# VHH binders against Uncharacterized protein YNL108C, part 23

Target 1, 262 residues: Uncharacterized protein YNL108C, of Saccharomyces cerevisiae (p53929)
Amino acid sequence: AIENIYIARHGYRSNWLPKGPYPPPPTGIDNDVPLSEHGVEQAHELANYISKLDVKPEMIFSSPFYRCLETSKPTVEALKIPLYVDRGVGEWYKPDRPIIPEPATHEVMSKFFPSMISPDWEPSIIPSNKGETEEDIFERCHKFWPVFIDRVERKFPNVKTIMIVTHAATKSALGMNLLKFSSAKEPIDNKGTFIRNGSCAIDKFELVKGENESIPFEEREWKLTMNGNTSFLTNGEEMNWTFMNAFEAGSDADIKARRAAE
Short names: E, the ipSAE of ESMFold2; O, the ipSAE of OpenDDE; V2, 0.75 times the mean of E and O plus 0.25 times the DockQ between their complexes.

## First folded at step 11 (VHH; framework vhh_7pa5_2)

Design k1 (from g4 with S57Y; at its last look DockQ between E and O 0.02; V2 from the best seeds 0.00; counts 0 for: pae O 12.2 > 2, grease 27 > 24.2, SAP .683 > .668, placed apart)
Fold by ESMFold2, look of step 11:
Structure k1 (fold): chain B 262 residues (1-262), chain A 123 residues (1-123)
Amino acid sequence: as target 1 above (262 residues)
Amino acid sequence: QVQLVESGGGMVQPGGSLRLSCAASGFTFSSYWMSWVRRAPGKGPEWVSYISGSGGYTYYADSVKGRFTISRDNAKNTLYLQMNSLKPEDTALYYCAKGYSPWYRGSEYFDYWGQGTQVTVSS
């Protein structure tokens, strides 16, 4: 049964740098923005950190977006573990967009990440192609967990620890669903704490209840034992985001708002 | 499947202008970066210009920078190249291309090409 779940946000994006022009997406898909050099360094620091943990991930499930695969690559290489793509942990786009970007296909991404993406994994859920409200992504993540965990445990019965590499909104919604909150806008304790979602930040959730794979997911209890850890990163926490922010995480509007507040 | 149809080529004198168009179909146009590529007589393909899906980012080869302007109209699924101050060296068959980023890999940058439109700059 799955006992430990790490959830990480992709590293620092190339278009978050203060000056352009920025490198075009390798896939040619708009919004499929690659990591900056800084973000690649964060991904290597994350892999180094994970390599020293007592409890290591045994496999990775990544968003299909290029930056998430880039973030995952150093860990795959360091730990020699399989990676699967699941669209269910994909990016959040608000409904007011005229066109919602679709990620590259498995075939296309395999050209950029040869031998890295394992075959024979279908999405646990597919995000709406009409965009998602905050309530919609929260519900997507609510539906994601039981489908995903059941399939992981059926196909990989000896795996206890997994890692998900995703985006700020999805990371937060996934975690809040594991912790059984009804909204991503709630604090997780009486001190006003929120899940931290910096670039390359990593959560750890540990199973408190439901010791084997026969316990239904809905009966299992999870504890957040690592909240958005960035202690291994040279520059610490960067680009933290929550649903309390006004804009999509890391969007041009978000960046402009952050700079205006300085 | 994917279709790219270029138009707007022709003969012009040096210093003249032309505006090329590319009608796109068979894919979600606004989701992709698009390119202009040219093939001069007896030469291989040369990348000319590249534009983001939203149109917010543009890139140009040094040989055309300051003279050519790439643009797009996502409502009409159309890519454009405004070519000013044309030189005999700009004589080529101009293609509209969809594909992967030109910064990453050579021929893999462009999965789909149009049939091209001829531009001839004759003194």
Scores: ipSAE 0.128, ipTM 0.609, lowest interface PAE 5.4, mean pLDDT 88
Fold by OpenDDE, look of step 11:
Structure k1 (fold): chain B 262 residues (1-262), chain A 123 residues (1-123)
Amino acid sequence: as target 1 above (262 residues)
Amino acid sequence: QVQLVESGGGMVQPGGSLRLSCAASGFTFSSYWMSWVRRAPGKGPEWVSYISGSGGYTYYADSVKGRFTISRDNAKNTLYLQMNSLKPEDTALYYCAKGYSPWYRGSEYFDYWGQGTQVTVSS
């Protein structure tokens, strides 16, 4: 059974930089922006950090979006572990967004990341092409976990530690579901703590109950042992986001609002 | 004004070595990833190597891994590429480029390129 789950947000986006011009999406897909140079550096710092962990991921499951694959690449290279793409951990888009991006196909992504993406992995769940409410994404992640874990354990019965590379909203929703909360908008403790989702921030979840794979996922219990760790990043935590923010994580509106608040 | 000037190219026999240099000016060199890209006749640009600002992280194309070494001297604003065990297939115009592109085809993303230095490997 899976015993450890790391979940990381992608690195610093190119369009988060204070000044343009910003590179167009390599895939040509709206909002499928690449990492900035700083983001790439973060990704390498993340890889370096992971490579020094006692418990290392044995495989990575990444969001299909370009920035997540970029973030994953240094870790893949450092650990020489397989990477799979699962749409179920893809970006969150609100229904009122004019365009709901659909990620590039495996074929397209493989052109940008030769030999990095392992084939033969079906999506555990597919995000709605009409967008998702906050409730919808939470539900998506809720449905994602049992399907995903079952598939991983069946296909890779000897794997105990995995890593997911995803987006801020999805990272939060995934984690909150593991912790068996009913919403992603509530704190995880009495102190009002939230899952932290800085760029290249990494969470760790450890199995505390249900070590036998025969135990249904729903009956398993997890604890958060690392919350949005960014201690390994030179610049520390950047662009933290929670569902308490007014705008989609990393959106133009989000960036604008952040700048206005400075 | 950003300037990148490559040097060190030439003609060598198979198995030979060359060391390329790139003198950078007009920007804070140590703050940027730097890359080597090459273009062989009749082919598109090919990524060779890139290095982080601090030099702590390096990447190599599979075709050159184990033979080429990228390095930098930030005090001298200079990027280097040590090329050992050169092969005829390494023949290309080698460019120094400011920045990093994770795209295997994304050479057009770079803001600044040098004029290139020619490397020819022939018996």
Scores: ipSAE 0.000, ipTM 0.263, lowest interface PAE 12.2, mean pLDDT 90
ESMFold2 (binder alone), look of step 11: mean pLDDT 81; pTM 0.827

Design k2 (from k1 with Y109H; at its last look DockQ between E and O 0.02; V2 from the best seeds 0.00; counts 0 for: pae O 9.8 > 2, off the site)
Fold by ESMFold2, look of step 11:
Structure k2 (fold): chain B 262 residues (1-262), chain A 123 residues (1-123)
Amino acid sequence: as target 1 above (262 residues)
Amino acid sequence: QVQLVESGGGMVQPGGSLRLSCAASGFTFSSYWMSWVRRAPGKGPEWVSYISGSGGYTYYADSVKGRFTISRDNAKNTLYLQMNSLKPEDTALYYCAKGYSPWYRGSEHFDYWGQGTQVTVSS
């Protein structure tokens, strides 16, 4: 049964750099933005950190977007663990976008990441192709967990620790659902603490109730024991985002707003 | 069921101009970066130009920079290449392509190698 869940956000995007030649997405899909060199360095720092943990992930479940696979790659190589893609941990796009990006297919992703992506994993849920409100992505993550955990535990009954690599909004919504909040906009304690979602930040959730495959997911209780840790990164926390932000995380509008506030 | 149909090729004298068009169907056109690729007689494919889904970013091979302009009309699902100051070296079969970034060096894959449109520049 799963006892530990790490959730990490992808590294620093190439289009977050102040200037520059923003490389086109390797897949040719808009918004499938690759990591910057800085983001690749963050991914290696994350892998080094993970490789020294007492409780290590035994497998990775990644968003299908290129930047999340790039972020996962150093950890896969360092730990020599399998990686699966699950669309259910994919990016959040608001409903008023003219076009909602569709991620690359398994075939396309495998060409860019040869031998990294394991076959034979069905999505736990497929995000709306019409975009999602804040309530919609919270609901998507609510539905994701029981389907996902049931599949993981049935296919991999001896695995106890997994890592998910995803996006700021999805990371926050996943974590808030595990902690049994009814909204992603709430603090997680009476001190006003929020889940931190910096680039390459990592959460750890630990099962409070003992390991028991017969207990339904909704009866299990989880505790956040690591909140958006970035202490292993040379530049610490960067690009933190919460649902209090008016814009999609890391979007052109978000970047423009951050630059205007400087 | 992706279809890309090129048109607008022809014969032209050096220094002349042509405008190529590519009608796209079978996919969400505005979600993808699009390329023009050409193949000269006896040579392999050469990437010519690349444009973002929104049209906000454009890139050109050094051999055509300043002479060719890529553009798109997402409402009409159409990609364009305006070719000015044409040279005999521009003679080639021109393809509209949906595929991987030309910066990916491991394998340059194109979704379409259909008929293309012939451009011939001769004195």
Scores: ipSAE 0.087, ipTM 0.585, lowest interface PAE 6.5, mean pLDDT 88
Fold by OpenDDE, look of step 11:
Structure k2 (fold): chain B 262 residues (1-262), chain A 123 residues (1-123)
Amino acid sequence: as target 1 above (262 residues)
Amino acid sequence: QVQLVESGGGMVQPGGSLRLSCAASGFTFSSYWMSWVRRAPGKGPEWVSYISGSGGYTYYADSVKGRFTISRDNAKNTLYLQMNSLKPEDTALYYCAKGYSPWYRGSEHFDYWGQGTQVTVSS
């Protein structure tokens, strides 16, 4: 059974920089923006950090969006581990958004990341093309975990530690489901702590109950042992987001609001 | 608006063949794996086959493996199911589906369904 799960947010986006022009999405897909140079640097710092961990991921499951694959690339290269793409850990988009982006195909992404994306992995879950409410994304992640873990354990019975590279909202929703909360908007403790989702922030979840694969996922228990760690980043935590924020994570509106608050 | 429209169903004798088609619209077809699901009278939905977005990977239920072939034309936004060596037990309403998961095959794991096309295998 899977015993350790790392979950990381992608690096600093190109369109988060204070000044343009911003590079267009390499894939031509709306909102499929690349990392900034700073974001790429963060990705390397993340890889360096991961390479020094006692318990290292044995494989990565990434969001299909370009920025997540960029974030994953240094870790893949450092650890020489396989990477799979799962749409189930893709970005969160609200229903009122004018355009709901769909990620590029495996074939397209493989052109940008030659030999990095392992074949023969289909989506555990596919996000709605109509957008998702906060409840919808939470439910998506809820449904994702049992399907995903079952597949991983069946295909890779000897793997114990995995890493997911995803987005702020999805990272939060995934984690909160592992911790068996009913909403992503709840604090994780009585002190009002939230899962932190800075750029390249990484969480760790450890299995504390249900070591046997025969135990249904729903009966397993996980502990958050690392919450949005960014201690390895030169600039520390940047662009932290939670569901308590008014806007979609990393959106133009989010950036505008953040700048106005400065 | 997502639309899935099945066609190609009909009545055939045992051992016969049919080719089903599904015209898709309202989403980026090539970005999604697609499934065929069937529902026999008095039975629940049964997953039949799925194909990845690019068409590079296909999966089949044991009941149809070796007899059915799923394919797609992304330029035409069309999904196909070639059914050979048909058996009476293949009689069902066949649905084109945009699903959530290829491994958990319950109806709850599919996002959209077409109206279905009837396949009847009878002597």
Scores: ipSAE 0.009, ipTM 0.250, lowest interface PAE 9.8, mean pLDDT 90
ESMFold2 (binder alone), look of step 11: mean pLDDT 81; pTM 0.828

Design k3 (from g1 with E109D Y110A Y113I; at its last look DockQ between E and O 0.01; V2 from the best seeds 0.00; counts 0 for: pae O 12.8 > 2, off the site)
Fold by OpenDDE, look of step 11:
Formats: C-alpha cells, structure tokens, sequence
Structure k3 (fold): chain B 262 residues (1-262), chain A 124 residues (1-124)
C-alpha cells in the first residue's frame, strides 16, 4: 500500500511577474503558461530538497499542464524516477470562466518534455469541460483518490511513496480529502490553519491506518506531516492561495487583487 | 505472469566486450523503468544501470560509467547492456530487473521482478 504521499504546487508562473511581456503558452493552450525563470529555479530547489529527504518519492504523477511538468522535470532528472500524467490532478476552473482550457495531449507534451512522460496511464478522472464549482473540484478529488490509489497499487505494488505535482486549488482539495474533511474551505485545526499552497510548496501525508492494500482507501487514515513546506526556497513562500481567496489561484484577477492589496 | 529472461553472457578476456539481452513478457514493457543488477561471488547485489521506459533517461553505477551502455527496444520488449572494456571485477551473474533506482528503499528492494540471470566471466 502507498504509505507516503507528497503533493506539490507548481513553481512561480511567468505571468505572475510584475512586468511583461509574458511568454505565450508553449502549447498554445489558454492558461497553459510556462514557469518564469524564478519558477524554474524554484523547481530545482524543490528537486534538491526532495533528493535529500529520507523518504523519497518513487514516482511522480503530474498535472498535464506545462507548468506542472516543468516543475516536475528537475525532480525526475535528479531522482531518475518515472513520471505519469493524470488529468485528475489538473487545474481548477470555475464555470463562469469564458474558456475552460483542455490540457495538451500526451503526444504534444512529449514533444516539449522528451522521454520524461511515461506512457500507458489513463486519467483517473477527467475534470469537467464546463468548469467546476468549489464543490465540484472537491468532489473530483474525492472521487479521484480511490481510483488513483487502486490503480497505482495494482500497477506498482512495491511502490510506497509517491509525489503529485499539481495546482493550488487541486492541491488543497486533494489534501483535504485525504484528511477526511468535507470541504476545502475548512481549517485543518482549531487554530484556523489551512493547507498552504505557495509556489513549489510541498505537503506530505503519511498513512497512519490501513497499511494493508486490501483495506479500502476510504477506510485508510492519513496525517499531514508537512504543510506547504517552502523552507528550501530561497525566497520562501510566494503566491500562497487558499479557497478563502476570492479569485482562482494564479489568475489575472488574483494577481490584480494581490497587487492592489499591497 | 511477468517474466524476464537474460542472455548473452559468457567468458571473455579482459578488455573484451559482451552484449546482454533481456526479453520481457507479461507486462507493458515500455511503461516501466528497467535495470541491470549483478551479483559477484560472495558479494551482495550491485546495481549496474537503469533506463526509463522510453529510453530517454539512463543511469550508471560509477564502476561501469564509460564502459557500459544500457538500451532498450520497446518494439521487441528487450533490454540490452553493451559491456565494453570488461574487467575481471565485472565477473558476476547479471540480472535483468523490472524497476529503477535503489536509493529510495535500499539496494535490491526497489525492483519488482528479476530474471534468472546470465553469467559473465572476465578472465585471462
């Protein structure tokens, strides 16, 4: 059974920089923006950090979006571990968004990331092309976990530690589901703590109950042992986002609002 | 059932070359990282090399860097190890293994399935 799950947000986006011009999405897909140079640096710092962990991920499951694959790349190269893409951990888009982006295909992404993406992995769940409410993304992640874990454990029975590279909203929703909360908008403790989702922030979840793979996922219990760690980043935590924010994580509106609040 | 069958071993003089093959069956070969591991007499298993599913990533133990080359033909479900400039120290039973880097949980336990091995003997 899977015993350790790391979940990391992608690095600093190119369009988060205070000044343009911003590079267009390499894939040509709306919102599929690349990392900034700073984001790439963060990704390398993340890889370096991970490479020093006692318990290292044996596999990466990444969102199909370009920035997540960029974030994953240094870790893949450092650890020499396989990477699979699962659409189930893709970005969250609200229904009122004019365009709901669909990620590039495996074929397209493989051109940008030669030999990095392992084949033969079907999506555990596919995000709605009509967008998702906050409830929808939470439900998506709820449905994602049992399907995903079952597939991982069946295909890779000897793997104990995995890493997911995803987006702020999805990271939150994934984690909150692991912790058996009913909403991603709830604090995880009585102090009002939230899962932190800075750029290249990494969570760790450890299995505390249900170590036998024969135990249904729903009966397993997890503990958050690392919450949005960014201690390894030179600039520390940047662009933290929670569902308590008014706008989609990393959106133009979000950036604008953040700047206005400065 | 997953199966790995090694071949190509033999006896060679120092400085010689061998090419090992590993035929894989029972799983989607191209989806998995593959490794070569060797065991010398009286010694524990030594990780030699591994390669990504697509073949784009390769890694070698320091002891074989520059001399050995790992490759694969996914269309033939076959893993290869080209061994050049062989040394007596390379004498071992060479195994094909389904899996990759042993650094995560220790040597040997990162591999899923092993073949029966092919003997490589380097002697003058």
Amino acid sequence: as target 1 above (262 residues)
Amino acid sequence: QVQLVESGGGMVQPGGSLRLSCAASGFTFSSYWMSWVRRAPGKGPEWVSYISGSGGYTYYADSVKGRFTISRDNAKNTLYLQMNSLKPEDTALYYCAKGYSPWYRGSGDAFDIWGQGTQVTVSS
Scores: ipSAE 0.000, ipTM 0.256, lowest interface PAE 12.8, mean pLDDT 90
Fold by ESMFold2, look of step 11:
Order: sequence, then structure tokens, then C-alpha cells
Structure k3 (fold): chain B 262 residues (1-262), chain A 124 residues (1-124)
Amino acid sequence: as target 1 above (262 residues)
Amino acid sequence: QVQLVESGGGMVQPGGSLRLSCAASGFTFSSYWMSWVRRAPGKGPEWVSYISGSGGYTYYADSVKGRFTISRDNAKNTLYLQMNSLKPEDTALYYCAKGYSPWYRGSGDAFDIWGQGTQVTVSS
């Protein structure tokens, strides 16, 4: 049974650098933006941190977008653990976008990440190809969890600890659903704390009712024991985002708004 | 089915101009970066230019900078290459391409889909 869940956001994107020109996406898919050199450094720092944990992930489930696979790669190499792609932890795109990107296929991803992506895992849920409201992505993540966990536990009954590598909005919505909140916009405590979603930030959720017995997912209680940890990163927390932001996380509009506030 | 069809090639004198077009169908054109690639007689493929899905980012090989301009019209699903100040060394079969970035190398092909090409010949 799964007892520990890590959820990490991809590293610093190439298009977040103060000045272009920015590298074209390796897949050719618009918005399938690769990590910057800084983001790759963050991914290596994350892998080093994970390799020293007492409780290590035994498997990674990654968003299909290139930057998430790049972020996952150093950890896969350091721990020698399998990685699967699940579209259910994919990016959030608002409905007013002219084009809602679809990620590369498994075949295409495997060309860029040879021998890294394990076969025979179908998505737990497919995000809408017409974009998603804030309520829609929260509901997607709500539906994701029971389907996903049931399949992980059926296929991998001896695995206790997994890691998900995803995007800021999805990370926040997944975590808020685990904590059984009804909205991604509410604080997690009476001090006004929100889940932190910096680049390469990592959450840890631990099963509170950790008696060694199988119980239905909806009966399980989870506690956030690591909130968006970035202490292992040379530059600390960068690009933190919450649903209080008016713009999609890390979008051109978000970046412009951050620069204007300086 | 995904299809790329190049046109606009021909014979021109040195210093002349041509505008190549590439009609795209069978995929969401605006979602992809697009490239022009050329193959000179007896030589392998040479990357020429690359443009983002929105058209906001463009890149050129050193040999064509300042002379060639890549553009796209997403409403018409068409990619363009305006070629000015043509030289005999520009003589080649020109292709438009959809797929992987020419700057990243891996186990797969550099480009996903190629057109049939359009011949450009620069001579007197």
C-alpha cells in the first residue's frame, strides 16, 4: 500500500530567463518548453537531495511534458527506479487559450529519453483538450487519485513510496485533494499557509492512518510533512505560484506581471 | 493524414529573390515549430531556418542570416521563406519540416515529417 507520496514541480524553464532568444522545444511542440541550464542544475540538486532521504521514492510518475521528464531524469539515474508517464498529472491550460497543447506521444518521448520511460501504463485521466477552469483542474485531480492509486497498488503491491513530477497548478490541486479541501484557493491551516510551488519544489504527503492494513482511498488521511521544500537548491525558492495568481503559472503573462511588480 | 507541400522554387539569377511556401494539413499547424531545410547537390541536409508556433521566435543558419526571412500564416496553415540576394551556393532542394528541434540530438530523427521539396536553382 502507498504510505508516502512526493510531488515535485519541474525545474526552471528556459523561457523564464530574463532575456531570449530561448531554445526551441526539442519535440517541436509549442509550449513543450525545455528546462534552462539553471533548471537542469535544479534537477540534479533535487536528485542528490532525494538520494539522501531515509524514505526514498521507489517509482516516478511524470507528466508527459518535456520539462517534467528532464526534471525526473537525474533522479531516475541516481536511484535506478522505474518511471512511468501519466497524462493525468499534465499541465493546466485555461479555456481561453487559442490552442491547448497536447503532449508528445510515448513514441516521441522515448526518442528523447531512451530507455527511461517504462511501457504499459495508460493515463489515469486525460485532461480536457479544450482547456480547464480552476474548478475543472481541481476536479480532474480529484478524479485522478482513486483511479491512479488503485492501479499503482494493484500493479505494484509491494511499493510504499512514489514520486510525481508535475506542474505548479497540478501539484497544488493534487495536494489539496489529498488533504481533502474543496478548493485549491484555500489555505491549509489557520495561519494562512498555502502549498508552496517553486521550481523543483517538493512536497511530501504521509499516510496518517499508517497501520499496516488496506483501506479504501477515500478513508485514508494524509498529512503534508514537507511543503514545497527548496532548501537543497542553491538559489532557494524561485517562481512560486498559487491559484491566487491571475495568470497560468510561468506563462509569458505571469512573467511579465512579475517583472512589472519589480 | 499529415502532409507538407512545398512550392515556389525555380531558376533565378544571382542576386534575385524567391518566396517559398509550404502548405500544411492534417495537424494543428499553430501548435508546432516549423523548419526549412535544404539539400544541395551531392550533399546532406542543411538546416536553414526555424520558427515558433506563434511566429514570435525565428532562427537562421549563419549562411542565410540577413538574406532569408521565415514567416508563417496560421490562419492559412502556410509556412514561408522569403529568399533575397540569392547566391549560387543557395542552389538546393528546399523542404519544410515538422518535428524535433535541430539543436537537440537524441536517438530519434531530427525532424518528424518532411515535404517533397521544391527546387531552387541560382545560376545565370
Scores: ipSAE 0.309, ipTM 0.672, lowest interface PAE 3.6, mean pLDDT 89
ESMFold2 (binder alone), look of step 11: mean pLDDT 81; pTM 0.825

Design k4 (at its last look DockQ between E and O 0.02; V2 from the best seeds 0.00; counts 0 for: pae O 10.0 > 2, placed apart)
Fold by ESMFold2, look of step 11:
Parts: structure tokens; C-alpha cells; sequence
Structure k4 (fold): chain B 262 residues (1-262), chain A 122 residues (1-122)
């Protein structure tokens, strides 16, 4: 049974750099933006940190977007663990976009990450092709967990610790659902704490001990024991985002707003 | 099925202009970066130009910078290449291509049209 869940956000994107030109997406899919060199460095720092933990992930489940696979790669190499792609932890896009980006297929992703992506994993849920409100992505993540965990536990009954590599909004919504909140906009404690979602930041959720093997996933209890940790990164926390932000995390609008506030 | 159909080629004198079109179907056109690629007689494929899904970012091979302009009309699912100041060395079969970024892979293009011939001669 799963007892520990790490959730990490992808590293620093190439188009977050102050000046272009920016590399076009390797897959040719619009918005499938790769990491910057800085983001790749963050991914290596994350892998080094993870390799020193006493409770290590035994598997990675990644968003299908290129930057998440790039972020995952150093950890796969360091720990020699399998990686699966699950569209259910994919990017959040608001419904006001005229076209919602679709991720690359397994075939396409495998061309850029040879031998890295394990076959035979169906998406636990597919994000709406019409975009998602904040309530919609929260609900997507709510539906994701029981389907996902049931399949992990059936297919890999001896695995206790996994890592998910995803995006800021999805990371926050996944975590808030594990903690049994009704909204991603709530503080998680009486001190006003929110889940931190910096680039390459990592959460750890631990199962509260009890009769875990005999209860449905929805009745299990989790606690956040590591909140958006970036202590292992040379530049610390960067690009933190919460649902209090008016814009999609890391979008052109978000970046423009951040630069205007400088 | 992905389909790409090029048109607008022809014969032109050096210094002339042509406008190529590519009709796209079978995929969400606006979600993909698109390329123009050319194949001169006896040569392998040469990437010419690349444009983002929105049209906001464009890239050109050094040999065509300042002379060629890539554009797209997402409402009509059509890719364009405006070619000005044409030279004999621009003579080639021009393809509209969908695929990966040309500088990340040696074989970036998965889908090609049949091509449209551009011949620049005196």
C-alpha cells in the first residue's frame, strides 16, 4: 500500500528567462515548453537531494508535458526507478483559451526520452479538452486520486513510496485533495500556511498510521511533512504560485505581470 | 489522418516573388508549430522556416532571413511562405511539414505534403 507520496513541480521554464529568443518546443506542440538550462540544473539538484533521502521514491508518475519529463530524468537516472506518464497530472488551462493544448503521445515522448517511459499505463483521468475552472481542476484531482492509487496498489502491491512530477496548479490541487480540503484556496493550518509551488519544489505527504490496508482510499488520512521544499536548490524558491494568482501559473500573462511588478 | 497540401509554386526570374500556401487538415492546426522545408536537386532536406502555433514566434534559416516571411491563418488552417528577392539557389521542391523542432532532432519532420516546385532561373 502507498504510504508516502512526493509531489514536485517541473523546473524553471525556458520562456521564463528575461530575454529571448527562446527555444521552440522539441515536440512541436505549442505550450510544450522545455526547461531552461537553469531548470535542468534544478532537476539535477532535485535528483541529488532525493538520492540522499532515507525514504526514496520507488516509482515516478509524470505529467506528459516535456518539461515534466525533463525534470524527472535526472531522478530516474540516479535512482534507476521506473517512470510512467499519467495525463491526470497534466497542466491546468483555463476555459477562456480558444484552443486547449494537448500533450504529446507516448510514441512522441519516447522519441525524446528513449528507454525512460514505461509502457502499459492508462491515464487515471483525462483533463477536459475545453479547459478547466479552478473548481474543475480541483475536481479532476479529487477524481484522480482513488483511481490512480487503486491501480498503483493493484499493479505494484509492494510499492510504498511514489513521486509525482507535475505543474503548480495540479500540485496544489492534488495536495489539497489529499489533505481533505474543499478548495485549493484554503490555508492548510491555523497559521495561514499554503502549499508552496516553486519551480522544482517538492512536497511530501505521509499516510497517518492506523488500519490503512482495510479502509477505502477516500477514508485514508494524509499529512504534509514537507511543504514545497527548495532548500536543495542553489537559488532557493523561484516562481512560487498559488490559486490566489489571477493568471495560469507560468503563463505569458503571469510572467508579464511578474515583470511589471519589478 | 494528417494531410498537408502545398500550392503556389512556379517559375520565376531572379529577384521575383512567390507566395506558397499549405492547407492543413486532420489535426488541431493552431496547436502545432509548422515548418517549411525544401529539397533542392541532388540535396537532402533543408529546413527553411518555423512558426509557433499562435504565429507569435518565427524562425528562419540564415540563407533566407530577410527575404522570406512565414505566416499562418489559423481560422483557415493554412500556412504561408512569402518568398521575395528569389535567387537561383532557392530552386527546390518546397514542403509544408509538421513535426518536431528542427534543431532538437536530426529527423524532425513526421508529416510532409507532396511539395510544390519553385524554379528560379533566367
Amino acid sequence: as target 1 above (262 residues)
Amino acid sequence: QVQLVESGGGMVQPGGSLRLSCAASGFTFSSYWMSWVRRAPGKGPEWVSYISGSGGYTYYADSVKGRFTISRDNAKNTLYLQMNSLKPEDTALYYCAKGYSPWYRSEPFDYWGQGTQVTVSS
Scores: ipSAE 0.369, ipTM 0.735, lowest interface PAE 3.3, mean pLDDT 90
Fold by OpenDDE, look of step 11:
Structure k4 (fold): chain B 262 residues (1-262), chain A 122 residues (1-122)
Amino acid sequence: as target 1 above (262 residues)
Amino acid sequence: QVQLVESGGGMVQPGGSLRLSCAASGFTFSSYWMSWVRRAPGKGPEWVSYISGSGGYTYYADSVKGRFTISRDNAKNTLYLQMNSLKPEDTALYYCAKGYSPWYRSEPFDYWGQGTQVTVSS
């Protein structure tokens, strides 16, 4: 059974920089923006951090979006571990968004990331092309976990530690489901703590109950042992986002609002 | 017009040191990753090292790790490669390359210099 799960947000996006022009999405897909140079640095810092951990991921499951694959690449190279893409951990888009992006295909992404993406993996769940409410994404992640874990454990029965690279909203929703909360908008403790989702922030979840893979996922219990760790980043935590924010994570509106608040 | 001009190559004995420089012009130097690549006789090009635009991140091939140091002076638009503890197998033509993030493109380099010859021999 899987015993450790790392979940990381992608690095600093190119369009988060204070000044343009911003590079167009390499894939040509709306919102599929690349990391900034700073984001790439963060990705390497993350890889360096991970490489020093006692418990290292044995494989990565990444969102199909370009920025997540960029974030993953240094870790893949450092650890020499396989990477799979699962659309189930893709970005969150609200229903009122004019365009809901569809991620690039495996074929397209493999052109940008030669030999990095293992092909033999089907999506555990497909995000709605009509957008998702906050409830919808939470439910998506809820449905994602049992399917995903079952597939991982069946295909890779000896793997104990995995890493997911995803987006802020999805990271939150995934984690909150592991912790068996009913919403991603709840604090995780009485102090009002939330899962932190800075760029390249990493969470760790450890299995505390249900060591046998025969135990249904729903009966397993997890503990958050690392919450949005960014201690390894030179600039520390940047662009933290929670569902308590008014706008989609990393959106133009989000950035504008953040700048206005400064 | 992008220009990259390497210098600092030469002949040195095993265990010796050299410092390569690359003068860059024709683009915003600080905005780009820069790399050193080498080509030994009869071999394909080997990526040696690269550095981020800000200089905050550096990477080295395993073959040179601990011996070579890449750096840059953005005020001078210059890339450097300090090579210590040189070995005969380091003999090659060394190129300065203007690169993008290794993750943005399948081919990380946009422009190459003319190269500077490094020969390590007894």
Scores: ipSAE 0.007, ipTM 0.315, lowest interface PAE 10.0, mean pLDDT 90
ESMFold2 (binder alone), look of step 11: mean pLDDT 84; pTM 0.846

